# VH-VL binders against Rho GTPase-activating protein 11A (ARHGAP11A): the designs that were tried, part 1

Every score and structure here is a prediction.

Target 1, 191 residues: Rho GTPase-activating protein 11A (ARHGAP11A), of Homo sapiens (Human) (q6p4f7r49to239)
Amino acid sequence: VPFNALPHSAVPEYGHIPSFLVDACTSLEDHIHTEGLFRKSGSVIRLKALKNKVDHGEGCLSSAPPCDIAGLLKQFFRELPEPILPADLHEALLKAQQLGTEEKNKATLLLSCLLADHTVHVLRYFFNFLRNVSLRSSENKMDSSNLAVIFAPNLLQTSEGHEKMSSNTEKKLRLQAAVVQTLIDYASDIG
Unless a header shows other numbers, all headers, positions and changes below count from the first letter of the chain; antibody chains are not in Kabat numbers.
ipSAE, averaged over its two directions, is called F for ESMFold2-Fast, E for ESMFold2 and O for OpenDDE. V2 adds 0.75 times the mean of E and O to 0.25 times the DockQ between the complexes of E and O.
[cut] marks letters that were taken out.
Atom coordinates printed by the task and the answers are left out, and those that the model quotes come from them; centres of patches stay.

## First folded at step 1 (VH-VL)

Design R3
Fold by ESMFold2-Fast, scan of step 4:
Structure R3 (fold): chain C 191 residues (1-191), chain A 122 residues (1-122), chain B 111 residues (1-111)
Amino acid sequence: as target 1 above (191 residues)
Amino acid sequence: QVQLVQSGAEVKKPGASVKVSCKASGYTFTSYYIHWVRQAPGQGLEWIGYINPSGGSTSYNQKFKNRVTMTRDTSTSTAYMELSRLRSEDTAVYYCAREGYSSGWYDAFDIWGQGTTLTVSS
Amino acid sequence: DIQMTQSPSSLSASVGDRVTITCKASQSVDYSGDSYLNWYQQKPGKAPKLLIYAASSLQSGVPSRFSGSGSGTDFTLTISPVQAEDFATYYCQQSYSTPLTFGAGTKLELK
């Protein structure tokens, strides 16, 4: 389901954020020091069970292993009917990352100004959470570059899902990660 | 060092119940799932279920769901498996096993208890 | 339920040989680039011991003569060179879906 139709929770300073996202990020904050937090695939069995409980309004995410909550969070973004970063902005975002070091961040953030207000609030909330994870990289070994590589495929769903062939695949993946890294590093400046 | 120590052998009559214990040491008990697996004499391994020691949530193999109950006591770092309405076919060695390792999870059983032999006969 | 088929059910080998044990799942046990397939060794009267997890990752403390390979539905455990202490029963296990299921085992016997 589209994220404007999901159950929402009021979050001070961010507005109405999907309740699942708030619950998952809040639960993971208790485990922010965990090494490799998002790097490993969690238990597929527990991920399926946890998703079933969440879908039926049951279960406290705080009792679930961090890697399973992280896996469910990645699945949440991957399974949105439309990517949270709109597909029509993807080409422009990737081109922005091909600019010089100072210009690429500014251009990426300027493009985020084209997003709907609700999307901006959700992205600020989530990317500020990832920024906080990256600030604990001495303990969790997850800097913003590591997090960007993990989340880019989930946040920038490609139209090539059915057609897997691409001669520029590696370059595209690198640019997608760069976009996400900029959004993590400058989370409060999104929109 | 990490280890799981199980309770001793049991001999039961058909229709009785048995409760096997599995005491964990050398690691944070609530950080790893505990699974139970059995092995009938001369046969292979059969998964019974698991318990999350943190919240106490369980998942059982449908074959055993109407007869098995898994619990834990976090103060003693001990997991329990109770199997009721015993039949001769329940004669087996019952193992508890820890899922995962200190820096990873793949639902692999890295540490096993020594096993508890259950004999059901009349 | 995912059915795990191991072959052969038994094989005979001499110390120094290379032996291969195969395991076939009735459906894919892969998720997000990882294979949820584990290998265990069991000696008579003892609990099983984890050898390989995620199809190809060697468990800490396990000798490098053990290796695992495969993906999807077809997996292989290789022991090379076989040592005297390797004569045991080997089990594959999928951890992709409940109930977790094991292959029937392969008994490695001295020729």
Scores: ipSAE 0.032, ipTM 0.631, lowest interface PAE 7.2, mean pLDDT 85
Fold by ESMFold2, look of step 2:
Structure R3 (fold): chain C 191 residues (1-191), chain A 122 residues (1-122), chain B 111 residues (1-111)
Amino acid sequence: as target 1 above (191 residues)
Amino acid sequence: QVQLVQSGAEVKKPGASVKVSCKASGYTFTSYYIHWVRQAPGQGLEWIGYINPSGGSTSYNQKFKNRVTMTRDTSTSTAYMELSRLRSEDTAVYYCAREGYSSGWYDAFDIWGQGTTLTVSS
Amino acid sequence: DIQMTQSPSSLSASVGDRVTITCKASQSVDYSGDSYLNWYQQKPGKAPKLLIYAASSLQSGVPSRFSGSGSGTDFTLTISPVQAEDFATYYCQQSYSTPLTFGAGTKLELK
């Protein structure tokens, strides 16, 4: 299901955000100090059961363990019909990360100005949530670099899923993570 | 001390029901999933299902579909498993088990009850 | 259902030996880079005791002479050196898919 066809909730200062995303992030904010919140894989059988309940409209996130909600959040982005970061911008985003240190951040954020308004709202909401997680890294051990490595394959379409591992594939994955890290670190400047 | 203490042995006739209790102590009951596993005499282990004590959601082995009900009482920190329409092949030791802190991320059980022996005979 | 096949069904050893027990799943039990495979020890009349979770992670309080390895469908529990208290039955368990399933067990006996 396209993300603009999902149920939405109005969120002050961000606009209309998919209700699942609001519910998941809100639930996780109560547990933001949890060590390794997004790093560990967690229970696959519980994740499948939780996804089934959410897909059938059951409000079960409030009683679910934080690691299960985190896993479902990663899966949400991975399963979108189109990546939330449009595929036609991926090459430009990767090229921006090959610039000099400060120039790459500015170029990445300028490319975000090409995103549709509704996409910008969702990305600002989600990346500000990730930034908040990273600001608690002394407790949860999840800095923006860690979160970027974890979320890059969930937010970007991967061309390496069907290709053998190579030095070019590894470099592309590192650049993808660098894009995501910039968006986390500068979340308020997206769009 | 963290422990799970189960109710005593049961003898039942075929067609009856049994309800086994599992009382938790020494930890926050609602923070850990409880699983039920049985072991027939001289046999290996068989998973029955789990309950999340927070909210009460369950997942059952389809083999027991419509015969098993798992519940909990958070005021007494007690989980229950009820098995109905008993058959002689339900004769087994029934264990409750808790998921661990790190091991529970992989549905491994770090604390087990002592077991409840159920005998089903005509 | 995922079938778990343990080998051997029984095994004799002396104190001080190195023993290995294998467990084969009928399909991969890996998810997101982790193996959903756990090992338990059970003595007669007692509840099982967790030894290893996630294929290779040692449970707190379990001696380091126990170790686990493997991925995908093929897993191994190693005990080295075997101690007198290690004579028991050992079970593998997968948690990749419901129903959770156990191997039939491997009985470790004193030679």
Scores: ipSAE 0.231, ipTM 0.709, lowest interface PAE 4.6, mean pLDDT 86
Fold by OpenDDE, look of step 3:
Structure R3 (fold): chain C 191 residues (1-191), chain A 122 residues (1-122), chain B 111 residues (1-111)
Amino acid sequence: as target 1 above (191 residues)
Amino acid sequence: QVQLVQSGAEVKKPGASVKVSCKASGYTFTSYYIHWVRQAPGQGLEWIGYINPSGGSTSYNQKFKNRVTMTRDTSTSTAYMELSRLRSEDTAVYYCAREGYSSGWYDAFDIWGQGTTLTVSS
Amino acid sequence: DIQMTQSPSSLSASVGDRVTITCKASQSVDYSGDSYLNWYQQKPGKAPKLLIYAASSLQSGVPSRFSGSGSGTDFTLTISPVQAEDFATYYCQQSYSTPLTFGAGTKLELK
């Protein structure tokens, strides 16, 4: 299902956000202190069941374990027809990460201005959520770096699990993670 | 200390029902799935089913053909498994187990009860 | 249902040896980069004890001489070096789909 075809909710200060993201993030808000949140996929059995319920409009996320919700959230981005971070910006985003810290941040955020308005809204909402999670890293052990490593493949839809590891592959993964980390750290400045 | 303590041994006749209890302590009972596994004498492990933390959802092995019912009582931190229409083949040690959480992972049984021996004989 | 096949069914070893137990699933138990495969140890008259989860993650409190590897359909539990207290029956278990299923077990005996 195309991103824009999904049910959306109006979220103050963010705009129209996919309802699933809103529900998932809202549900996880009470669990952001959970150690290792997002690190694992959770129960695939329950993920499938949970996804089915969500697809049928059943409000079941509030009672689901946080790891299942987290897993479903990762899956949501991974299974989008197109990566939420569009492929045509990937090269530039990766190059930006090779700049000095200040230049890197500036360039990354400038590139985010090339995103569609709707995408900006969604990313701003989601990355602010991740930022909030990262701010609890003393408890959950999930700082922006850790979260970036986890979400980069899902947001960029890379073939991390299928490519043979090489020095170039590792470098690419690091740069992809760096992109996501920057966006988490500066979530409010996206777009 | 985190532990699961099960009810005592049961002797039943074929056709009867048995209800085994599993009392949890040392952790937040309502945060973890409880599974039930049995082991016939000299045999391997067989998964019976699980019940979610709230007790509102269960999943059973179809092998038991609707003979099993799992419940839990949050007020007493106790999980229950009832098996009806007992057969001689149901003779086994029955275990309750907690599906553990490690670094965001719910997957394995990290805490087990001591087991409840069920003997079904005429 | 996913069938779990363990090999060997039994083996003998001495203290200090390296022991390898294999577990084969009838279909892949991987999802999103994770393997839903666990290993348990069971001693006579006792409940199983979790050793490894997610194919290769060592459960807290379990000695480092235990290790798990593998993905997809093929998994391995390694004990090295074997200690006296390690003689027991070991089970693999998939949590990829219901019904959850166990291997038939591998009995590790003292040589």
Scores: ipSAE 0.391, ipTM 0.779, lowest interface PAE 1.2, mean pLDDT 92

## First folded at step 5 (VH-VL; from a42 with heavy chain S57D, light chain S32E)

Design d3
Fold by ESMFold2, look of step 5:
Structure d3 (fold): chain C 191 residues (1-191), chain A 124 residues (1-124), chain B 111 residues (1-111)
Amino acid sequence: as target 1 above (191 residues)
Amino acid sequence: QVQLVQSGAEVKKPGASVKVSCKASGYTFTSYYIHWVRQAPGQGLEWIGYINPSGGDTSYNQKFKNRVTMTRDTSTSTAYMELSRLRSEDTAVYYCAREVYYYGSGWYDAFDIWGQGTTLTVSS
Amino acid sequence: DIQMTQSPSSLSASVGDRVTITCKASQSVDYEGDSYLNWYQQKPGKAPKLLIYAASSLQSGVPSRFSGSGSGTDFTLTISPVQAEDFATYYCQQSYSTPLTFGAGTKLELK
């Protein structure tokens, strides 16, 4: 389903955020201590059932297991018709991560200033949530590096496919993770 | 001690209904899905469906959808499976089973704790 | 529905043997790099006991002489060395799609 056709909720400080994203993130905050949150797939059969319910606007996340919600959250970004990080910025974001150690973060955040206001609001909301998860890594074992590896293919690739392993695709995946890690670590500076 | 304890054996006539109970103890009942699986005499295992005890959501094997109802009572930590319009081929041992707790010991949709089984005999 | 074909339906072994049981799914049971396949042991009059989950992960308390392998559609359970207490029926089960389905079972008998 198109991003603009989804129901939205007004969230203080962040603005209008897709209601699914708000529901998923708030439900997961009660389980932020969960070891391996986002790292492993949950139940495939329940993920399919939950997706069907969410697509029909049904409230179901408060009773769902944390890893099922986490899996659905990954799928949400992966299956957007247009990626939340605009595809025309992907190559520049990857090149920014090839700069020197200090410049790569600044260049990545500068590129985020090219995002539309609505996109900035959603990304700030979501990446601040991921940052909060990473701050509990002593309990949940999910630091920003781990979260970046998991979410990069969901945020920077279209729903068209998962790239096969090669030396070029491994480098691209590493750079994509570096982009996402910068956005997590500097979530408040996005846009 | 984590346990699932099921109700006793049942003998029914064709066309009747049966309701099997599965009482959980030693863990948080609402945190784990309960599945029901049956085994006809000398045969393999057949999945019937599951229930989420927290919200009551169910999923049924389509073979049983119009004959099976799964419910739970969170105050007594008990899951129930009711099978209606019984046939002789419904003669089997019926098990309830808990999903593995993925975050601590295993993978979702595998069953680490099983009830002792409830024997149902359907005969005229 | 995903059909699970288990081979052989029965076999005989001596204590100390290496035994391999095969399970073939009618379609892939992999999702995002994980295999949704489990193995159970069942002795007469008893409920099944989980041995292996996610194709190759050993359940807590299960002896290391049990191992699982495979991906996609083809999976194996290996018992090496077979012990006297291992004579039982073994089932594979897919958890990729509803209805969840089991193989027909493999009975391991003392030779």
Scores: ipSAE 0.294, ipTM 0.721, lowest interface PAE 4.1, mean pLDDT 86
Fold by OpenDDE, look of step 6:
Structure d3 (fold): chain C 191 residues (1-191), chain A 124 residues (1-124), chain B 111 residues (1-111)
Amino acid sequence: as target 1 above (191 residues)
Amino acid sequence: QVQLVQSGAEVKKPGASVKVSCKASGYTFTSYYIHWVRQAPGQGLEWIGYINPSGGDTSYNQKFKNRVTMTRDTSTSTAYMELSRLRSEDTAVYYCAREVYYYGSGWYDAFDIWGQGTTLTVSS
Amino acid sequence: DIQMTQSPSSLSASVGDRVTITCKASQSVDYEGDSYLNWYQQKPGKAPKLLIYAASSLQSGVPSRFSGSGSGTDFTLTISPVQAEDFATYYCQQSYSTPLTFGAGTKLELK
């Protein structure tokens, strides 16, 4: 389903956000202290079951295990027709990560200005949520770096360790994670 | 000690129903999924279904969907499996099993704690 | 349904031997880098005992002589060295899709 064709909710300060993201993130708010949140997708069979319910409009997220909701969030981004971080920005984003810290952050955020407005809104919403999760890293052990490693493949729709690992592959993965980490850390400045 | 203790052996006639209990102890009952698995004499293992910690969600093997009901009682830390319209083919040892949660990793639908089994014999 | 095929159905070994049991799934049981495949040991008259979860993770309390490997559709349980208490039936189990399914089992017998 195209991103824009999904049901959307009006969220104050963020705009129109896919309803699923809003519901999922809202449901996870009470569970952001959960250790290893997003690290694992949980039970596959339950994830599938939950997905099916969500697809049919059943309000089941509020009672779903956090790991399942987290898994659905990862899946949501991964299954978008196109990566939410557009492919045409990938090279520039990765190059930006090779700059000094200040320049890296600035360049990354500047590149985010090339995103469509709707995409900016969604990413700002979601990355702010991830930032909130990262702020609880003392409890959940999921700092922005950890979250970035997890979400980079999903947001950029790249291979998740299924490719033969090489030095170049490893470097690319690291840079991809760095992109996502920067966006998490500076979520409010996206776009 | 973490354990699941099941009810005793049952002998039923075809068409009857059986309700097997599984009492949990030594852990937080309301935090774990309970699965049911059966094993016919000399045969392998067959998954029947699971019930979530709250008891509000179940998943049944379609083979049993219309005949099996899983419930749980929080006050007694007991899970139940009822199988109706029994057939001779239902003769088996029935196990309840706890699905283990791996801290920091999640669920893999792996069963770390098992009941001792309940033998069901269905015969005319 | 995902069919799980174990091989061999039975094998004989001596204490001290290295034993390998294979399990083949009719379709991949991998999801997001994890293999949803577990191994159990069952002795006569007893409930199964979890040995390996997620294809290669050793369950707490299980001796290190047990190991699991594989991904996708092909999995292996290895026992080395075999001990006297290891003679039992072993089952693989997939948890990728419902219904959860088990292999037919592999009986390890004393030679």
Scores: ipSAE 0.687, ipTM 0.885, lowest interface PAE 0.7, mean pLDDT 93

## First folded at step 8 (VH-VL; from f5 with light chain S97D)

Design g1
Fold by ESMFold2, look of step 9:
Structure g1 (fold): chain C 191 residues (1-191), chain A 123 residues (1-123), chain B 111 residues (1-111)
Amino acid sequence: as target 1 above (191 residues)
Amino acid sequence: QVQLVQSGAEVKKPGASVKVSCKASGYTFTSYYIHWVRQAPGQGLEWIGYINPSGGDTYYNQKFKNRVTMTRDTSTSTAYMELSRLRSEDTAVYYCAREYYDSSGYYDAFDIWGQGTTLTVSS
Amino acid sequence: DIQMTQSPSSLSASVGDRVTITCKASQSVDYEGDSYLNWYQQKPGKAPKLLIYAASSLQSGVPSRFSGSGSGTDFTLTISPVQAEDFATYYCQQSYDTPLTFGAGTKLELK
């Protein structure tokens, strides 16, 4: 299901955000100190069970382990029928990261102005959440660089599976992470 | 120090129910999933299901066709498994086991086991 | 259900030997680069003891003479050198899909 067809909750200062995203991020904020949040794997069997419960409207996230909620959140973005960052912007975003140090951040944020208003609201909500996680990196060991490496394949991945590492694929992966890191570090400037 | 201590052996007739307890000590009970596994005499291990002591969520092996119920009491750090409509084939040692995790995450391995509760189902 | 086939069902060894036990899953138990395969030791009248998790990770307090390897569907537990306390039954267990399933066991006996 496309993200705009999902149930939404009204969130002050952000607008209408998919209810699952609000529930997951809110639950994870209660555990923001968790070492390795998003890096540590959740249980494969529990992710399948949790997804089924969430799809049927069961309120199971508040007591689930943080790493299971984090895994479900990564899966949410990975399994959207259309990526939340529109696929036709991916190449431009990567190209922006090849500019000079100061220019790449501004170009990336300028490209975010091409997004529809609803998409901007969702991205600001999510990336502000990730920024909050990164600001607790002394406790959770997850700075914006770490989070970017984890989330880049979930937000910018093509339909192709993992390929043998080459200089071109390695560079693309690093540029994808750089895009996500910029969006985390400048979350309030998106749109 | 960390341990799971189970209730004592049970003898039941076919058609009855049994409720086995599993008391945790030496760790934070609500931080770890509890699984139940059984072993028939001279046989291997069979997984029954799990419970999250935080919130009480459960997941059961379909083989038990709604005959099993898992609960817990967080005030006593005790997990319970109840098996109903007992048959002679339910004769086994029943174990509770704590789910292990490390710095890399969860792999649904069991690091701490109870001593086992022997259930005998006979007329 | 994922079936776990252990081989051999039993074997005899002397103290000091190198022993290998295999476990084959009916389908891959890998997810996102990790193998969801665990190994246990069980002595008569006792609960199982975790040896190896995630195919190759040694549980804390387990001697380094135990090692695990493999991925996908094919896994191996190695004991080298075998010690007197290692005569027991060994089980593999997959944790990729419900129901969680165990191999039938491999009994390691003293010659």
Scores: ipSAE 0.527, ipTM 0.786, lowest interface PAE 2.0, mean pLDDT 88
Fold by OpenDDE, look of step 8:
Structure g1 (fold): chain C 191 residues (1-191), chain A 123 residues (1-123), chain B 111 residues (1-111)
Amino acid sequence: as target 1 above (191 residues)
Amino acid sequence: QVQLVQSGAEVKKPGASVKVSCKASGYTFTSYYIHWVRQAPGQGLEWIGYINPSGGDTYYNQKFKNRVTMTRDTSTSTAYMELSRLRSEDTAVYYCAREYYDSSGYYDAFDIWGQGTTLTVSS
Amino acid sequence: DIQMTQSPSSLSASVGDRVTITCKASQSVDYEGDSYLNWYQQKPGKAPKLLIYAASSLQSGVPSRFSGSGSGTDFTLTISPVQAEDFATYYCQQSYDTPLTFGAGTKLELK
């Protein structure tokens, strides 16, 4: 189900955001200091159970462990019919990362202006949340670089189907992470 | 000195109910999931279910879903498992166990176990 | 349900030996690059003791002579060198799906 078809909540300053994202991020706000947040997905059996409850509109996230909620967030983006960062922008985004620092940031943000308005709102909301997490990196050990490595595959939905890591594959992964890191660091300027 | 201490051995007749207690000490009781596992004489281990730290969420093995109830008492740091409509096949040692987690997350692995409670169901 | 098959059901070894126990799951227990497979040791009249979690992570306080490996459906527990206190029954356990299930156990006996 595309995220546009999901229940949405009106969030001041961000617009209409999928209710799940709002609930999940809100629940995690008290736990952003948790070391290694998002590093692993937590209990698989509880993820399955939580997902089922969420799909049925049950309010269950408030009592769930942070690692389970974090896992659900990753899964949410990964299981979208299409990557939230659209495939047609991937090449340009990756190329932008090969520019100088200032040009890289500018180009990346300009490319984000090509996103649909609803996508911009969602990404701005979520990346601002991740930025807040990264600002607590002294405690949680999850700076924007670490978070970017974790979320890049989920947001760009790159198939892990490569049995053998090549130099080109590694480079691509690095560039993907760089894209996400830039978006985290400049979350408020997306779109 | 982290430990789980369970209640004593039980002898019950078929159709009866049993409630086993599991008292925690040496750690923050309200921070860990508690699981229950049983082991029939000379047999392997069978998972019964779990209860979350707050006690507000449980999940039972379907095999026991209609007969098992798990609860927690925060004030006494004690977890309980009640099994009703007992059968001879319920004869086993019952264990409570704490679910392990670290900075990376939960693994549904059990790092602390009670000493076990022997249940004998016989006519 | 995921069935866990251990092999062998029993084996004999001497102190100092290297032993390997195998656990096979009826389906993959991997999720997001992690294997949800744990190993336990149980001695007669005692509760199980956690040895390995996440297929290869050594539980705190467990001797380094214990090691776990594998992914997907095939996992191994290795004890090397075997010590006198290691003679016990060992169980694998999957935590990928409910119900959580254990292998039937492998009894390690003194030769």
Scores: ipSAE 0.804, ipTM 0.901, lowest interface PAE 0.6, mean pLDDT 94

